VH-VL binders against f1miw6. Designs and how they scored, part 37

Target 1, 251 residues: f1miw6
Amino acid sequence: MPHFAKPLLRNIITRNLFNSIKKKQCLQYLQTLRTLQYDGFTTVYFGETDIPESLVTGEDFSDGYYMPTPTWCVVHAGGSQGWVPWKYRMFLRDELCIKQEDNLFFEFCDVVKKAYGKCAIVVKERRRQDATRPKEGKETEAQAHVPSVVNLTSVTCCPEVAKSYGHKLLTLPSPYNYLNPLDSAWSSLKWFIINNRKEFCLQSVDGVYSYQYILFSDLISKGIERINLSKWRTITTKVRRWENYYLGKLS
Short names: E, the ipSAE of ESMFold2; O, the ipSAE of ESMFold2 at other seeds; V2, 0.75 times the mean of E and O plus 0.25 times the DockQ between their complexes.

## First folded at step 14 (VH-VL; framework fv_izeltabart)

Design v2 (at its last look DockQ between E and O 0.86; V2 from the best seeds 0.77)
Fold by ESMFold2 at other seeds, look of step 14:
Structure v2 (fold): chain C 251 residues (1-251), chain A 121 residues (1-121), chain B 111 residues (1-111)
Amino acid sequence: as target 1 above (251 residues)
Amino acid sequence: EVQLVESGGGLVKPGGSLRLSCAASGYTFTDYYMHWVRQAPGKGLEWVGEIDPSGGSTNYNEKFKSRFTISLDNSKNTLYLQMGSLRAEDTAVYYCARDYDSGDYEGMDVWGQGTTVTVSS
Amino acid sequence: DIVMTQSPDSLAVSLGERATISCKASQSVLYSNKNYMNWYQQKPGQPPKLLIYAASTRESGIPARFSGSGSGTDFTLTISSLEPEDFATYYCQQYYSYPLTFGQGTKLEIK
């Protein structure tokens, strides 16, 4: 039937079907996670956050011209036992680079196996945003040209790699942000950066990329350190309360 | 001495809005989760939600999340509750409370005196 | 939501006697051998005051005459020898699941 009279009704029906699918995925995720926890798997949340350079520098862009700032992706993992004893990684969000470190997830699985034994590794579901390919010939401007939101595409999390170490890889459905304690950890890191960035400012240091990277790394490192074991236990306990809520609501 | 002081309550018509404040003193504001809890006249206690001042993370009672927003200003050590689309059922004393947290357990160990919100035509 | 049901709604007891207040959760609030529930006291015109957390652990400064017991779904607050300052309303509260919920309260009055 051509020439639909009410496209809004089709959108409502499509949204209801999508929400029903996501509810079923969430319930399956929670049931699988609880089974793995009962079977002795240690839960580890593996994820990323974006830290725009303007958050660190405090530069104000309210004067009528939007200039994109470089954005760094921080990759780390944690759980009720604190941050994994694995050095976090930083990647530049460069539209010209779709580089993935093939060994990174393999290394991660080895580290968590040695630290905790078998793990349930939880990774947030990728958003439905496709990668973009910026123009490569503008190298200096390309460094400052960053797309909006980019999914965790710099690290490929392969279920078979996890399985080879005795782990299970789980995907957390994207609309259930309360179920990821790493989101609370990232919020605390960004809060720390905003409130402590002037402490790391050096007026006598000219704008050299290597010096700015050192100051940036020191600020992020201290922010991660402040999210200690006690904080991790608190945020994972609060996630468990949301898990209990959703298990009751979605069952 | 730890103190919490609420303000901003008053009489408001249905459909109106109010912002409640909770001024905190005597401790490191960013070390403790903060809660809003309400109590209707002659009734029991009802949890509204909580916020982590060290990151802004919030957890709401889902019945309020579309109308109520918890926020803060760390420079003033102040917690806020923004209430919109108010109804007669929202008439209550609103308390702020500090959360004692040992990692696995918690309890609201310090409470303010409360501020009264009355929603009436 | 986990419903916390207290009994009785009110009781009258004499000074120096024992008071017992029950709280029943609509589902277990036990996880890893820890009970996620608290007891609060509220005197007229005052905010609530934390008495007991983790079902049985007294908050700092709470007299030894207050004790909490029970596990899973059934909990009890006991005041072993009532003092004049103990006449108040008592609330149980769970923090096992969101939303956090309180019992409807038990008013303790002088007989």
Scores: ipSAE 0.732, ipTM 0.898, lowest interface PAE 0.9, mean pLDDT 82
Fold by ESMFold2, look of step 14:
Structure v2 (fold): chain C 251 residues (1-251), chain A 121 residues (1-121), chain B 111 residues (1-111)
Amino acid sequence: as target 1 above (251 residues)
Amino acid sequence: EVQLVESGGGLVKPGGSLRLSCAASGYTFTDYYMHWVRQAPGKGLEWVGEIDPSGGSTNYNEKFKSRFTISLDNSKNTLYLQMGSLRAEDTAVYYCARDYDSGDYEGMDVWGQGTTVTVSS
Amino acid sequence: DIVMTQSPDSLAVSLGERATISCKASQSVLYSNKNYMNWYQQKPGQPPKLLIYAASTRESGIPARFSGSGSGTDFTLTISSLEPEDFATYYCQQYYSYPLTFGQGTKLEIK
């Protein structure tokens, strides 16, 4: 009886290898981040969030299968110094949102260099970059594919561009959600939207996306402003507590 | 005045569930992180977790994460602790506490009176 | 987890005398010249009360006879001249790392 013919055992071994790789990546990330911070690099978290239009409108989908609503992608950056003084970007997630613009990252690197000097720019690992692979019927392997390139869905983050400005680009491993303060910032923005969308109601204009975009942009702008420097200090302090937890647990 | 009032404690059989509430008043609920802390009879204090009322973000003591859920309702200025798969060792007084954070320091500066959970057959 | 260990477990002291309570962290809670630990007082049947934050800063309304000192791993709460209202259990607590943890407590009793 051949040993590798037992699918349950093979899955357990593959899962253990994936977990070990992710733990090593997290420890390497944290050690690198702490070294850069000691060397005077300012930490900046660069990221994105999805805001479905239904979150703004409050639409009820209780009639079963709902018609898909557009989703907007918001791209911004921040850290213990607050939001970066860089105009956040909004992209519609459809065929237009799949396009990436390389020059936006150049602009970002220039802005943070002028604002803070050399930065450790942290970008969350994008998980869906292997979507082109077909799924095997028997699943003989479940190896952990970790992309080497660091990209947001809407922006290409080139390490050589960051290096040319004196920055260091770091990838935050995707399973470690507690290590990204932007997740808390995005949660606060979404809570603001849910609780304030009625105050931003205006006259309806059917089929006019430019009007909806302006109303939406005003709501988003106000939500971002509510996440002030004090809030950013709290969020980054709590992330540091998770960093301390993982450094103790993984080392 | 600032006040926190817990409720929802009581007697529950092992394996059961219970939902605790913490009603907050006298301050802007969304400005402060909120904590749950418990104390078994004759024992010390044990942190359960925290939540940001202005975003719903939570941080849990991993010891409880599989069985306890922290949530809130901003319209009622109320914090919740949903407790499942209860065990005898979960018998304790459960406190909610407000976290004051000025940026330079923080501490649980206001506590409720606590609500008692007893898990026994 | 960071273990906070207090000593002694209990302490009997006469009114007007000095009490000293020790708290040791299993690893440093110092970051960027700030100590991430607090002291709480708890009387029987009552919730805890914040006394000292950032290791050494008294909370508003706390009498000057309470003082905190120490850094890194070793901390001390001192009550310079005990009053009847000071007989309680005292807890140290760190917030340097998750999970937040408390010491086991030190019960201060009348000698």
Scores: ipSAE 0.756, ipTM 0.906, lowest interface PAE 0.8, mean pLDDT 83
ESMFold2 (binder alone), look of step 14: mean pLDDT 92; pTM 0.944

Design v3 (at its last look DockQ between E and O 0.91; V2 from the best seeds 0.78)
Fold by ESMFold2 at other seeds, look of step 14:
Structure v3 (fold): chain C 251 residues (1-251), chain A 121 residues (1-121), chain B 111 residues (1-111)
Amino acid sequence: as target 1 above (251 residues)
Amino acid sequence: EVQLVESGGGLVKPGGSLRLSCAASGYTFTDYYMHWVRQAPGKGLEWVGEIDPSGGSTNYNEKFKSRFTISLDNSKNTLYLQMGSLRAEDTAVYYCARDYESGDYSGMDVWGQGTTVTVSS
Amino acid sequence: DIVMTQSPDSLAVSLGERATISCKASQSVLYSNKNYMNWYQQKPGQPPKLLIYAASTRESGIPARFSGSGSGTDFTLTISSLEPEDFATYYCQQYYSYPLTFGQGTKLEIK
């Protein structure tokens, strides 16, 4: 038996089992979501995106020089009602480890409760979890008896916090990107940034760090505002077509 | 006056590649999803996919996703369909179409004239 | 995929007469009391033209003789009094689920 064939075969078998588990998780997610929608829950997608500073400045570091550029993380949420009436957050990636008093998810749950009542809050599964080898079948499912925390890289999303506000926290399995309308919203924001970054540049001022942050904030704020209610309705309608596809395919 | 004009069709050998273009005019290009739809000779219509010009988000008929790519050039108000690994079954007239959307409803309200792709040895 | 099946495949009708074309979806395209299907007309050598959206709503500029009806899985396009420009192939199309799919077409010919 060739030495290289054994490791490749094990990887193929592991990949097939992993994909089968993810398909079942997707079907469970969709069935739960539809049940919550029929029970009067408002669907809200909560998530984040990375915006490297080079996207805003237009500077190109591809000339072979390794130079770190700051990466900004934007945290927001939306659905068929538009962006939630919650002030989005911007963080430098390195600042995530220093925030001690930031209760973003608690504040978020309170805002959406006041705005919409009970919500089905959808958060995309952390991507690193998809690189982990699949758990053993039914034997490892019992390890989910302890309440789990669903993390974005910038925010801790606790199911018990959501439940205390009457919400339900749902995790979208990672391979099913078509089912997250935030991905389309983030793409539109980045498109807006690329096409409008020169409009938000003041030629008569120095590039002070705090002033540049204000320019980022203004540009981001304008880009968020241009993704209006009509756009959100279109994006969520497209997602529903994918939901219908997967409900038929995976059933 | 809203207008869509396809180009880039022609004769291609099996396994070959071809890029179709759709030039749009008379409206704000970034406000509307755009589709590719094909029609084999003597057959019905088959949806290939769609793209959002205001962000590049795509939705494909999974049948084509591995071989076909939809893209845009916003500076030229132009939609593209890059086709690879072409087969005889890909012989068709290829249309671009604009998607007018209102709430949950939509419809392809403006179509181009079509461009013909023939895949033959 | 949702299969859209039209009936008949071909229909010959005299000028001034009524034509009725059926379309059946392999599963319901109804969601929240809204039907996610359209009708298109295609003349030889021309692209398709949107006639009816939301199963029953006429597109701008479409004559009143065209009407759509039905719900769920069963839909009908009716042309109440045929005119010479109405002889074409007609397609139903659903947008309830990806991929978007069309019926096989119904060719309407002059008797």
Scores: ipSAE 0.768, ipTM 0.915, lowest interface PAE 0.8, mean pLDDT 83
Fold by ESMFold2, look of step 14:
Structure v3 (fold): chain C 251 residues (1-251), chain A 121 residues (1-121), chain B 111 residues (1-111)
Amino acid sequence: as target 1 above (251 residues)
Amino acid sequence: EVQLVESGGGLVKPGGSLRLSCAASGYTFTDYYMHWVRQAPGKGLEWVGEIDPSGGSTNYNEKFKSRFTISLDNSKNTLYLQMGSLRAEDTAVYYCARDYESGDYSGMDVWGQGTTVTVSS
Amino acid sequence: DIVMTQSPDSLAVSLGERATISCKASQSVLYSNKNYMNWYQQKPGQPPKLLIYAASTRESGIPARFSGSGSGTDFTLTISSLEPEDFATYYCQQYYSYPLTFGQGTKLEIK
């Protein structure tokens, strides 16, 4: 029987090189974050979540036809001080990418500067599609650096904009989801929606669009309010325990 | 009266599966993280993991993550531990515990009486 | 993982006497002048009971004869005058880092 060890060894070597790079990125992120915290920067996590309309309405489209539902994107930020005092944003995400005014990140940077002073603004790294994954597992010199622009799918986050307000923009490597307290906040928001959507039904007054928007806004607003300061302190404390774990393990 | 009651323990063969339950009463279930902690016969305490009832977020001891799943049913105020691929070393008393948090301090302030899992041929 | 090492493994003490139990962490559990460790008591056939949190703060309903001290890596539980209900196994536990870990336990027995 043919020996299959060579193709398997090549896959293992490629995976090990990729994991080594991500491990170094995580350690660098944690060291930079702790340095900024020591230097008096307030940590703020800036991010987004997708809420499909079917989650809000409870409608079931499993009748055998392809019937896509719209997806809403919620953009907000928070940390150990609670949600930032910035009105969250909601965007419709259909089959087309829809962007709000490109100055949204500028506005955000101004608001957190006024609220907290200099901030370490943390955004999650966008995952690369597998179709372009390197076969040899090597990164080019240019690709190993911090990206010039850090993007959410709905918002462009420019490091130079953050710097102009006295902030630092940090990228959280994508495999380390335990290090982002927004993930827990988004889970709590979605839990609230699922368990309270029946209580937020409204009578139709002028059409499906108007009724659906009122339902979304009210549910989302109440779900965000339920994630209070005490909850944020708990979530960020849990993240710090993971930070301590990774700092010990990756050193 | 705050009360936690575990159930679902028993004898199971290696490689088998078992689901433990923890019924909570006397407090608002969704306000507190919940833990599973185990204790092998004659040994100390070992943390298995925790879950947030108000969102389903979990944190596991990495040694159990591939075989154990923590979940909830908020309508029944019940915490679950689904255990798979059981081994002899999983033989223990399994406790559920409520986590009281104040600021960035915490402590498991309420414990159940435990349920015994025995993994043997 | 942070290893919590208790000493001694067992201790025999007479009623009314003082008992001292030590706990050493493999790395500091101190952050911003706060110690992230707790003490628990466990009697035979019973679940653990929280005694001390934040290294030195007594949980509600715990008698004043229990006190915790220490900082960083070295911690001590002291029982100033032993009573019959104090004969149990005592565990330290850190919550500075995941996974949460307990000491191996110290069994306090009647001399």
Scores: ipSAE 0.750, ipTM 0.908, lowest interface PAE 0.9, mean pLDDT 83
ESMFold2 (binder alone), look of step 14: mean pLDDT 92; pTM 0.950
ESMFold2, look of step 15: ipSAE 0.738; ipTM 0.903
ESMFold2 (binder alone), look of step 15: mean pLDDT 92; pTM 0.948
ESMFold2 at other seeds, look of step 15: ipSAE 0.746; ipTM 0.904

Design v4 (at its last look DockQ between E and O 0.83; V2 from the best seeds 0.77)
Fold by ESMFold2 at other seeds, look of step 14:
Structure v4 (fold): chain C 251 residues (1-251), chain A 121 residues (1-121), chain B 111 residues (1-111)
Amino acid sequence: as target 1 above (251 residues)
Amino acid sequence: EVQLVESGGGLVKPGGSLRLSCAASGYTFTDYYMHWVRQAPGKGLEWVGEIDPSGGSTNYNEKFKSRFTISLDNSKNTLYLQMGSLRAEDTAVYYCARDYDSGEWSGMDVWGQGTTVTVSS
Amino acid sequence: DIVMTQSPDSLAVSLGERATISCKASQSVLYSNKNWMNWYQQKPGQPPKLLIYAASTRESGIPARFSGSGSGTDFTLTISSLEPEDFATYYCQQYYSYPLTFGQGTKLEIK
């Protein structure tokens, strides 16, 4: 009986300390970001979103025989200059791509260096509860394990890789969702999917992955194209208004 | 030609709830952010929040976020404000407004006539 | 929150004369050489109407007698020659930071 009282009190104290730590992390993030912007770094937001196939099909699987639906992960980047000029990536959620993750971030850093010069690359911190399992990978015999990296669900973002290209890698604290313009871009993409999916429907064709991927890829590509430079400028400007709010509130 | 018409205002007791509507016509609804702004009797203007009809993204005045929800129905070109746990100080005329935002400037260029909410016992 | 403070609270001016309304922001609203603030007009029983955006640019259909000036924290709305339809309440508004905030208003009355 006294056991429950002790865990509850400890939980309350820990939660208050956790919130204080996140407040300090947010202020440090914002101050660092503004310093980098003043020093001529271009801000680029690098991130991912999940698109369940049920969003594309509109199908409801609650008829008593639940079958898992595939979920796709879309990886892209953008900022006040629009989408970064490289091909977004799509992964099926259950695929492992450890080597792909390493090569992908190197390639991304090279592309943004060529496009914009030195960048402040912002990656949203994954919440502790959002991290389902620790990363598991096969290490080569000559390579050291690199435990201090910032991870998306499907991509590893190494600060040393960013630094080697003259970039700075920043982590956006996860509780501050208003500070990531990619969230608004992803919402617009999902809105586009819901409102245009019938034009890309596969219902009269065998639903093999190859066919669905072709039409699904076209739908995604068109949705991303609709989020143009003007839209990006709008959503980054609105994020800046939130940055100003938090700088005033948290300082 | 462009028109915004609010409705759903009325008398409500403290602690009650109310949903306001804003019907939009004469333009492409999904091209513009939409705002709710209120004005208490004899007072100035207070921003409540905004929504992007082309994605559902919202930005709230944090003062209202716990009690007010902005939503929309694109098929009806209609903006909503769901208000809960109403207090006497929520008594005001509530306006919807269209926002032109180019990324280089923005402004609430079209306003409705407003709908009146009175919170009183 | 950025507080927008207008002065005076009310102003009585004769027809054909010049009216000047001041707005001070509690912190700068200047970014990328743009001032992120607007002016609105509100006549009794009517909704607000956008007059000037980006501190100094007139909205479509606004007469040339309305002008906005200032930068950073200090802004001015000037009506160069008052006409009967100009008697209203005027609000400045910033959109530099959330929440969006309005000044308390300046009521312009016939002297």
Scores: ipSAE 0.759, ipTM 0.906, lowest interface PAE 0.7, mean pLDDT 83
Fold by ESMFold2, look of step 14:
Structure v4 (fold): chain C 251 residues (1-251), chain A 121 residues (1-121), chain B 111 residues (1-111)
Amino acid sequence: as target 1 above (251 residues)
Amino acid sequence: EVQLVESGGGLVKPGGSLRLSCAASGYTFTDYYMHWVRQAPGKGLEWVGEIDPSGGSTNYNEKFKSRFTISLDNSKNTLYLQMGSLRAEDTAVYYCARDYDSGEWSGMDVWGQGTTVTVSS
Amino acid sequence: DIVMTQSPDSLAVSLGERATISCKASQSVLYSNKNWMNWYQQKPGQPPKLLIYAASTRESGIPARFSGSGSGTDFTLTISSLEPEDFATYYCQQYYSYPLTFGQGTKLEIK
């Protein structure tokens, strides 16, 4: 019982150490990124987002099945050059999501090598719940406003695969969401979906997930296309303003 | 042709709240980030924040992030600034402005007339 | 935050004469061989108006008597032959880093 004396002070001390580590990681990330850019590496942001089926159907799909509505994971990449000329991928998260081996990442590395030469491939730090989480109650309560799906990465990004193509793989520290232009791109995609879903109204067919996939793919394809080169340049320019802010603040 | 019109300013007590509006016309609203910029009486310009109408992404001056919220309604081509916990130093003319970004330069190329907020007991 | 410091705070100039306004950034705003800063004009009771972007390029419809120069941290706005409509307050502004910041302004008055 006396072991719990001054719990507020210990929480404050632990938070300060965590913040200091994350600040150092951010500064190291930014310095490495700028060095690679100066050395001629093209920056490419590789990532994923979750699109729940209810966003596409508009919540008007109130009853067709007693099963849960699935959530789709979209995997793509982009940068100041626009979307990578690579066919984005979609995976189901609310049904068994079969994780593909490094073959997908191999293909990606080959495509960006052919398109841009050597790349700095930036991947957002994602915490896997079963690998790093100490206690469910403490971790879940700390992230209560991050609902939804289990945080399993749908693609394994191996640094040695990237290196074999002449690329460098960088990890973007998780607290610094302003430094990932994909977050803005995903926000734009989701806004496109909610504003255009009436034109792509989903019709349910019992037991036909391929039909559902095609409808979602068409709407998502159109939303990705709307995020053109000009939009990508704007987004990356605004991320650079945040990079400059953090370089100044953390130095 | 391109026009921005602010409204919703007025007198409010310290600790109070106020929502400003900016009606946009004459261009494709979703093509441009939009800013809020304020100017205290006899003082210079201070950037409050910006929003992307085509995705809802926001960037705030950290000074205001805890008390001010930028939002929009694409169906009305309207930008909003929700201000809470107002203080006397928030007394200012509030402007909305359109952000032109070519990828090689950027600038606030269209401004509204401003709306005046006065915070006084 | 990048502090933009203008000098002078006010300037009195006769019609037809040259006016120069200085702006100094607390750190360089140069990136990829471009200066990420603008100049704005504001007349009393009016919103700001974009004059010059990228340090030296005039916005459409801005008279040739306005010019911008400088690089890195030191910038100058020059009005080569002052006209009555030029009496206003002038602001420099950087967009190199968040938050976006303006200079404190330079009030241009008739002598």
Scores: ipSAE 0.769, ipTM 0.912, lowest interface PAE 0.8, mean pLDDT 82
ESMFold2 (binder alone), look of step 14: mean pLDDT 91; pTM 0.944
ESMFold2, look of step 15: ipSAE 0.764; ipTM 0.911
ESMFold2 (binder alone), look of step 15: mean pLDDT 92; pTM 0.944
ESMFold2 at other seeds, look of step 15: ipSAE 0.738; ipTM 0.900

